# Ledger of designs, part 17: VH-VL binders against p40099

Target 1, 211 residues: p40099
Amino acid sequence: MATKQLLRRQIKRVINALDYDIIAAESHTISQAVRSLIASANSRRVACYMSMDKGEVTTGEIIKNLFQDGQEVFLPRCTHTSESKHFKLREDHHPHLIFHRMSSLKMVRDLKPQGPYQLKEPEPHIEESDILDVVLVPGVAFDIKTGARMGHGAGYYDDFFQRYKILHEGQKPLLVGLCLMEQVASPIPLEKHDYSMDCIVCGDGSIHWFQ
Short names: E, the ipSAE of ESMFold2; O, the ipSAE of OpenDDE; V2, 0.75 times the mean of E and O plus 0.25 times the DockQ between their complexes.

## First folded at step 8 (VH-VL; framework fv_cilgavimab)

Design n3 (at its last look DockQ between E and O 0.72; V2 from the best seeds 0.00; counts 0 for: pae E 5.1 > 2)
Fold by OpenDDE, look of step 8:
Structure n3 (fold): chain C 211 residues (1-211), chain A 125 residues (1-125), chain B 112 residues (1-112)
Amino acid sequence: as target 1 above (211 residues)
Amino acid sequence: EVQLVESGGGLVKPGGSLRLSCAASGFTFDDAWMSWVRQAPGKGLEWVGRIKSDYDGGTTDYAAPVKGRFTISRDDSKNTLYLQMNSLKTEDTAVYYCTTEGDYDFWSGYSFDYWGQGTLVTVSS
Amino acid sequence: DIVMTQSPDSLAVSLGERATINCKSSQSVLYSRNNKNYLAWYQQKPGQPPKLLMYWASTRESGVPDRFSGSGSGAEFTLTISSLQAEDVAIYYCQQYYSTPTFGGGTKVEIK
């Protein structure tokens, strides 16, 4: 078994055993830190994710704050190149991530779980993002020494970052990892296609910057 | 080689209880999602319920007909899956199969890739 | 729950001839995320447990002969045995795993 796979198993086991109260408390702290970070960076276009019930930093408060502070909010949807008509990076009709603009907090709250994984995603007809200032990035684990992020293994975000750079002449948004304290791990193996975070915000309120 | 061996089946009266076991070998049990599927005599297949791996939360799902009466659990240290059946009804009479759910994508695209030989449960007065 | 409907209920086919089984779902089991159909086919021989034949509608499970093929997308699917063999006598079931798993009613395949 690969090192990453073992680490994923270990972290997931720990996270899944956490009480909701712990996750909520850390998520609140992270939300406050993220709010300050975005304000200081004068970021206007912010991509976030719709958190699931358990196992990751909750983003409800983050999203609420974004709307209150006047940011443009984007949420992700999983798609494939035959549907999105995006260029192919790997194989024909491969899956990839796109972001859609949420026009209001109500719109976000009205999202319904759909599909086999019951994901809350924007509808395909919603406006797709172009330029983003910040992407708030979920993960299974984060290395606060190096900025490395370990995802679930699908590579959706890494694909998105690569795709973004291609479309925007090598430029990418600020990548901010949202990390529960229990998701802090070191070292995290990185492959060539993996993107490190520019910043990691942890459940204790600490903010870690990387070059 | 993957092996699933069900046990615990038998004759029970309506309202009674029975616990089935499924001994697993030949694969990493603690990584696997496991399901129970039943088949009434001369009838088709019916999904009973599922338990996810501990790494994926260890949560359970049940079919409507058995919800509240049946409980699925697992002991990873023993590579064993269980089905506790309470308040049994005549319509619960069936061969009960233990199955693994193959993960064919990075999330949870699962079909039932391995099956035991099944154990017969007969609920009759 | 998604309802699966198979047709026909029974099918008699001569040895070496094509057998075709149809399966319809009450709603699409095609997932836009990965463009895959969450549909499987099973074979159950007399006195045996079911055996997985196909997943993702058209991908053969390991060890399954190439005379078996799956096709279709969305809510209509087909299992085809290009040349029926004696060992293929069985009941075949379709199953969706897009949501709570549900099976079709089964199709009994016999030799004519």
Scores: ipSAE 0.038, ipTM 0.692, lowest interface PAE 2.6, mean pLDDT 91
Fold by ESMFold2, look of step 8:
Structure n3 (fold): chain C 211 residues (1-211), chain A 125 residues (1-125), chain B 112 residues (1-112)
Amino acid sequence: as target 1 above (211 residues)
Amino acid sequence: EVQLVESGGGLVKPGGSLRLSCAASGFTFDDAWMSWVRQAPGKGLEWVGRIKSDYDGGTTDYAAPVKGRFTISRDDSKNTLYLQMNSLKTEDTAVYYCTTEGDYDFWSGYSFDYWGQGTLVTVSS
Amino acid sequence: DIVMTQSPDSLAVSLGERATINCKSSQSVLYSRNNKNYLAWYQQKPGQPPKLLMYWASTRESGVPDRFSGSGSGAEFTLTISSLQAEDVAIYYCQQYYSTPTFGGGTKVEIK
């Protein structure tokens, strides 16, 4: 939509102007807060994402901490229903995410940038996730008053959450948005298929719960 | 209507420099990834380099033959793409095209959907 | 870099007949995770810039006549003109965008 596209553009300009040291400091603070959150929730099966070098919360420390604390770690792979043979949510084949279990920190560190977008993703043959306790969710912007999230525009995470609910009798994992302070925005328009976060962890270490 | 108009071509001696410009209109330049593609007389097409939007990080990529000699930049306030060419060689002689990269659904890439008319650069003694 | 090889270098076809242009890449340009072939085709008429005909190997760009079709996957691709028209006389290039973009050497299509 035009409204989401304009807000996405505005926020990305702000984030891309940030010094890397600011992103790194906020990401470190977020990693500490996430570690405490996961410990307090006694969560075991955690999905996380592989951050890009710039322009978002970096997840290297989070992933390291997850393994150190004995968590089961799952990383995403972008795919398409025509390749994955997962069920379609629309009439035509479409993009979606699969999370794959990473057996060790070494396995994560050995991932190579691949393909046209140089993504560090698990290989397709690696065990797919089933039950997840927590999903750490990226986004372009987050509304800390409502839990709303605006993604990068491909709908990968919203599709995954809908798929997860279908497969698990309407249940969903705890959705935790990871948010630089500069990604806080209000209002964020939600559509029928957009999922809100259960909590948002911000660059200042604050945790915002919803409901 | 999308329009791309290159300028700044001409005759230069080996070792010289030129700065090409590409004036853009008919689309949101600030959001576009832009490329330069060249074609030597009677020869095929060769990608030169790309610059992403500032929105997507503003980074550049270059083909090996020009890396370290050519610099791509943009001025979003003027809707203009630039190619600074230094240490020019006779093999840099070509028509230089300004082009946009396609935005297909959400999969971005180096497929080139709009092209300018080109500007001729001749590097000769 | 991925090397793109076109064949033939030149092709003469009678008006109304089928023209077939082949393109081979030195490695696969299929990204299995999205099931897309990162392959484009361009038409260049004398004195003009190239014009995009196809992307994703087989998807026609807007305004391109139905007589143009693309096929193939992985490392081997074909552009077909089902019924050659006088206006189709041009040089045709394939191009991969799986990695650093590279073009084929071109195929000149002429009327026999």
Scores: ipSAE 0.141, ipTM 0.646, lowest interface PAE 5.1, mean pLDDT 88
ESMFold2 (binder alone), look of step 8: mean pLDDT 91; pTM 0.934

Design n4 (at its last look DockQ between E and O 0.04; V2 from the best seeds 0.00; counts 0 for: pae O 11.7 > 2, placed apart)
Fold by OpenDDE, look of step 8:
Structure n4 (fold): chain C 211 residues (1-211), chain A 125 residues (1-125), chain B 112 residues (1-112)
Amino acid sequence: as target 1 above (211 residues)
Amino acid sequence: EVQLVESGGGLVKPGGSLRLSCAASGFTFSDAWMSWVRQAPGKGLEWVGRIKSDYDGGTTDYAAPVKGRFTISRDDSKNTLYLQMNSLKTEDTAVYYCTTEGDYDFWPGYSFDYWGQGTLVTVSS
Amino acid sequence: DIVMTQSPDSLAVSLGERATINCKSSQSVLYSSNNKNYLAWYQQKPGQPPKLLMYWASTRESGVPDRFSGSGSGAEFTLTISSLQAEDVAIYYCQQYYSTPTFGGGTKVEIK
């Protein structure tokens, strides 16, 4: 088994065993730190994810704060190039993420689990994002020494970042990893297509910046 | 997996008091709106009251029949929902269910997506 | 409060046949701003708590079989079981959450 796969299994085992109270407490701390970070950066267009009951940093409070502070909020939807009509990064049709603007907190809360994976996603007809200032990025593990992020293995976010750069003349938003303390790992092996984080916010409130 | 487990039910005389608890697990409790719904023996469902998440002000709403007598509270640190019932009446006899409403900001409520098994409260002289 | 009225009170249907339950609200539960009907359906089997079947009038909850469908808008709604199965024997309730939550009186569905 590849090192990356083994690490993913190990971390997922630990996270799955965590008490929800721990996750909630760390998520709250992260939410406060993220709020300050976004404010200090004068970021207005923020992509987040809709957290599920899957052992990750919860984003409900983050999203609430974004709306309260007047940011434009975007949430992701899984699609594929045959549906989205986006350009292909590979020769075949492939899955990828697009982000849709949520017009209100209520709109976010109206989202219901859908599809085979029961994801809370925006509807396809909702406005798609163009320019983003910040992307709050989920992960299985984060390396707070290097900024490396290990995802779930599907490459959705890496694909999105690559796609974004292509569409925006090499520019990308600030990538901020949201990391439970139990997701801190080192080293994390990176492949050529993997994107590191510009910043990682951890469950203890610490913020780690990377050049 | 979401689990809701009610406890505290039992036999009580009219005018008495009883406190129900609902232990929650398998989700971020602090994000959820929580409600109590009761069902008298052989009868239909009746909403009792709600408590919103702290994110939405943590406010409570009550059905007219129980307003002033029942109090809903929550302890997010314990993932527990409470129903304090005072001045109980015979017509309060019912199975009491705790339910979730998610973290929705609807006026005045939402559908109840998760239910406990319920706890029986019998008010009788 | 919005009054919910279900009909019929009881329904006996043969296995494999269609079951239709009606629910009426004393006022519209359609919210014009989002064009959603604040109406849910529940199934309660003997000795069990209610189970959410449908929300927004016509959206099936996760795990609910395709034979269940919700329709209607405004103040008139219908729950349909296209082909009744033995496990569908239960009492069904409609509920509005447009205002203070209120339930219909329930419809008992049995096998003929």
Scores: ipSAE 0.000, ipTM 0.516, lowest interface PAE 11.7, mean pLDDT 90
Fold by ESMFold2, look of step 8:
Structure n4 (fold): chain C 211 residues (1-211), chain A 125 residues (1-125), chain B 112 residues (1-112)
Amino acid sequence: as target 1 above (211 residues)
Amino acid sequence: EVQLVESGGGLVKPGGSLRLSCAASGFTFSDAWMSWVRQAPGKGLEWVGRIKSDYDGGTTDYAAPVKGRFTISRDDSKNTLYLQMNSLKTEDTAVYYCTTEGDYDFWPGYSFDYWGQGTLVTVSS
Amino acid sequence: DIVMTQSPDSLAVSLGERATINCKSSQSVLYSSNNKNYLAWYQQKPGQPPKLLMYWASTRESGVPDRFSGSGSGAEFTLTISSLQAEDVAIYYCQQYYSTPTFGGGTKVEIK
């Protein structure tokens, strides 16, 4: 099977060739499907991500809809256990993800690009998440037959899910992968500790459930 | 073995134009972020600009002194990086180096791990 | 832009003795999210292009001898050559890559 890095490169090339209008149309369709999913599940506490320039579903409309619908919205910040003082999952200090509560759409829109990668992330002092009902999960590729997800290689989301389960007696939130049609791939090579999605919402509006 | 070979340097008058090429081999060029760095004779190093891989957006960034005058491009089918220099000034006189940017897993950056031998550009009346 | 200041401008060191080069940035180059200092060191021997010695302030590039070490964090950094060899005669540059890349002015190392 192809290595994750080779498949990641292949998918990213396809995505970079897409016209922005295609990504925007698929992202709009996904936002409507996600809105319905969240409503039907009576979910209150939703973690979402700030979409990057390219390579994934754009999340601006999703985040706007979450606030309009009265949801508690949480956005991620990349950090390191030596900085955050959170417990380690490995012998050495390592990178990990913290979700922070965003009190308003204005707060999200006021986030400033920070650091060498100019990421828009919550400030460290902002209230951290505890219980989450739904996590909207990014990825490079998704397998709509199995629920498998291939991330960007840093392992932030898999670390967060393991960390969450430790803190919540083995329970986890609903994991919802957001997938452009061009990010569908099968098979996706999985490694130990890779988390699969509970469902995947695709660019055509289809929802694929697993487990 | 990684190899970067610059060409196209020479003597040019102020206000003129010149195009540099950098032939790359020994690595997957299409995955690499590439930079130009220059060094005036007997002076220190100065970053000129960069171009990202196409899958990271293919975008360019430039140092302030060259923005609007220099254009970086790449041809992945030929494993070649280009620097188009327009409206040249005497302070553009330097050896121009083609460089690769370090690929350290998820956190890429502007550390310059491979360098060519350089090509001399002289801008003189 | 982040200004990089090296000291000294030059130094002469006896063979086998220790050389110490300092580098200061006008702002921190530590990215707290990954706990990395975005600081590199380069060696440029006479008539040659620069060669990467260190990245992330203290990580030695492949093939660089153990006598080279880097230390420091935030805005202050040091390159140390523990036992100077004849082939170490060069100009050494620090460089930040936290933002738009900038280099220090260089430190020329000579045999005394």
Scores: ipSAE 0.251, ipTM 0.708, lowest interface PAE 5.1, mean pLDDT 89
ESMFold2 (binder alone), look of step 8: mean pLDDT 91; pTM 0.932

## First folded at step 9 (VH-VL)

Design p6 (framework fv_olinvacimab; at its last look DockQ between E and O 0.67; V2 from the best seeds 0.00; counts 0 for: pae E 9.8 > 2)
Fold by OpenDDE, look of step 9:
Structure p6 (fold): chain C 211 residues (1-211), chain A 123 residues (1-123), chain B 107 residues (1-107)
Amino acid sequence: as target 1 above (211 residues)
Amino acid sequence: QMQLVQSGAEVKKPGASVKLSCKASGYTFTSYYMHWVRQAPGQRLEWMGEINPSGGRTNYNEKFKSRVTITVDKSASTAYMELSSLRSEDTAVYYCARGYDILTGWEDYFDYWGQGTLVTVSS
Amino acid sequence: NFMLTQPPSVSVSPGKTARITCRGDNIGDKYVHWYQQRPGQAPVLVMYYDSDRPSGIPERFSGSNSGNTATLTISGVEAGDEADYYCQVWDYSSDYVFGTGTKVTVL
């Protein structure tokens, strides 16, 4: 088994063993830091993710704050190039993310589990994102020394970042990793198509910036 | 069994301060927002503020922001609300109320309420 | 400021249906919650997210929300249903907002 796979399993085991109150506490701390970060950056268009039960920073409070502060909120939908008809980054059709505009907190609450992973995702007919200022990025593990992120292995976010740059003449949004303390790991090997984070916000409230 | 138990009735003079307590039991105290809501005699319910017991973050109704302070003692699973510069108009029953699960992060209703504490402000 | 308006009172005979309205601009875009408050008691959540009933609330309580009006419906009204009822929402600008309250009287 590859090193990354072993690390993923190890981290997931640790996270799954965490009490909900610990995850909640760290997520709250992260939400405060993120709110300040977004405000200081004058960011208006923010992509987030809909957190599920365990294994990642919860985003409910973050999303609530975004709406309250007047940001435009976008959430991801897992799709496939054969379905979406978006251009391929590979020779064959492949999975990728589309971010959709959430018009209200109620709309977010009304999301239903769907797709291959049964995530709460926007419907395909919902307005897609164009320009994004910030993407709040989930992960299995983060390297706070290098900015490296380890995802679940499907490459959805890396694909999105690459796709975004192609569509926007090399520009990309600020990539902010949301990291529980238990997800801090080093080293995380980088592969050819991996995107590092510009910033990682940790459960202790620390913010790590990377060039 | 989930329960919120509030401190007893208070009688105060104008200009004084009052600090009420709300002891939670039957659930994980730090996993839910705690709110304070008051009700003047014959009037509607009025939201005063909230606190996340995990990190201590508070949000207040602008009407009370300058006079209200909400705190918690996690070790005692107790929330507090202090209202200063009391006026006759502050005469009301004050409730603590639990919000929804912090894991969702966007609770907007109150599923459990304390029994209420009457605060009477009179000269 | 976001405001919620309720009729001051609703009278209903036992066994009949009471409908309590809560009006607000585009309230259908918000989740509405309802509380029952019997005389001298604390409020009790009786409906949340427009139409979901908490445990212990009988099925004769139902809720709906669309346009500018949310409605709490109490079928087969009983004497014990006599109370004040408050609708409530969360608003971006006003935070937690309660309605003006409706006194339900069982005749």
Scores: ipSAE 0.320, ipTM 0.774, lowest interface PAE 2.3, mean pLDDT 92
Fold by ESMFold2, look of step 9:
Structure p6 (fold): chain C 211 residues (1-211), chain A 123 residues (1-123), chain B 107 residues (1-107)
Amino acid sequence: as target 1 above (211 residues)
Amino acid sequence: QMQLVQSGAEVKKPGASVKLSCKASGYTFTSYYMHWVRQAPGQRLEWMGEINPSGGRTNYNEKFKSRVTITVDKSASTAYMELSSLRSEDTAVYYCARGYDILTGWEDYFDYWGQGTLVTVSS
Amino acid sequence: NFMLTQPPSVSVSPGKTARITCRGDNIGDKYVHWYQQRPGQAPVLVMYYDSDRPSGIPERFSGSNSGNTATLTISGVEAGDEADYYCQVWDYSSDYVFGTGTKVTVL
């Protein structure tokens, strides 16, 4: 929708203009809150993402903490049903995510640009995730009143959550949105297949639970 | 050109405190972790702790956790390390060292080191 | 806690090769970094990520890491290479860990 596109553009402009210090400070605060949340949830299998240099919460410290605390770590690879072994959720082939197990920090550090976006992603041969306890979810904007999330527009995470539920008898992992303070927005229009977060962790360290 | 310039040598009695400084120049101070590492005479290097200069968050080696405080003054691009309740075993050269990029880096290596500050603790 | 052990000393003749080992349990699963420390001076990074050289470090410095042993190799040793050498890793239980140190003597 045009309204979503305008909001996405506005938020991205603000985030891309932020000083590195601000992103780093908020990301550090988020990493501490996430660490506590994962410990309290007694979570073992955690999906995270490889952050870009700017435009989102950085995840380096989060990933380090996951390994330090003994969690199993999974990172995403962007792919397309025309290239993967995974089934279609729609009539035409479409984009989707696969999460892959990372065995060490060295393995994560060694990731190279892969796939259609040339992002640091796991290679396709690496073991795919099965059951996940927590998924740490990026986005362009988050609504801390409702749990709504606005992604980058390709539907990767919403597709993954639907696939996960199909493969796991309707179960889903805990969905935790990671949000710089500058990414808080309201209202975020939801479409029928958009997944809301179970909680959102913000740059000031606050945790907002839904349901 | 990158530099880490540390404060001068100190002589202290047991039970006292010492506060050392490390002034950074030639790079963006708040973009990289700052570490403190010490070396007792004839011994290996020993990591004491780190600080994120942007947010002020610290992580300390458990050995020193109760006695060490690392702080920064962002406007002066200066890190500080205070060690309290000094003992003769704390006699060492204390180094500041630049760590990884906070936003994009990983726990890795120390690419720039200060010249070191000798702290002597004796009765 | 994670430990890194190095031989206390290595003697080498000018022009020959010095090999400095760093032993740790499954150290090959970690990145190893190396520092040179001349008497009275601060450490200087001479190798990182097992085998990468910082700018200004000559090609005669090389590194390897597999299994339980990482090695810093200095070929064509010169008098200026006489120093103490320390390996270092990051470990989830011990954070930043330095090796016991190796004094390289050029005779």
Scores: ipSAE 0.006, ipTM 0.604, lowest interface PAE 9.8, mean pLDDT 88
ESMFold2 (binder alone), look of step 9: mean pLDDT 93; pTM 0.949

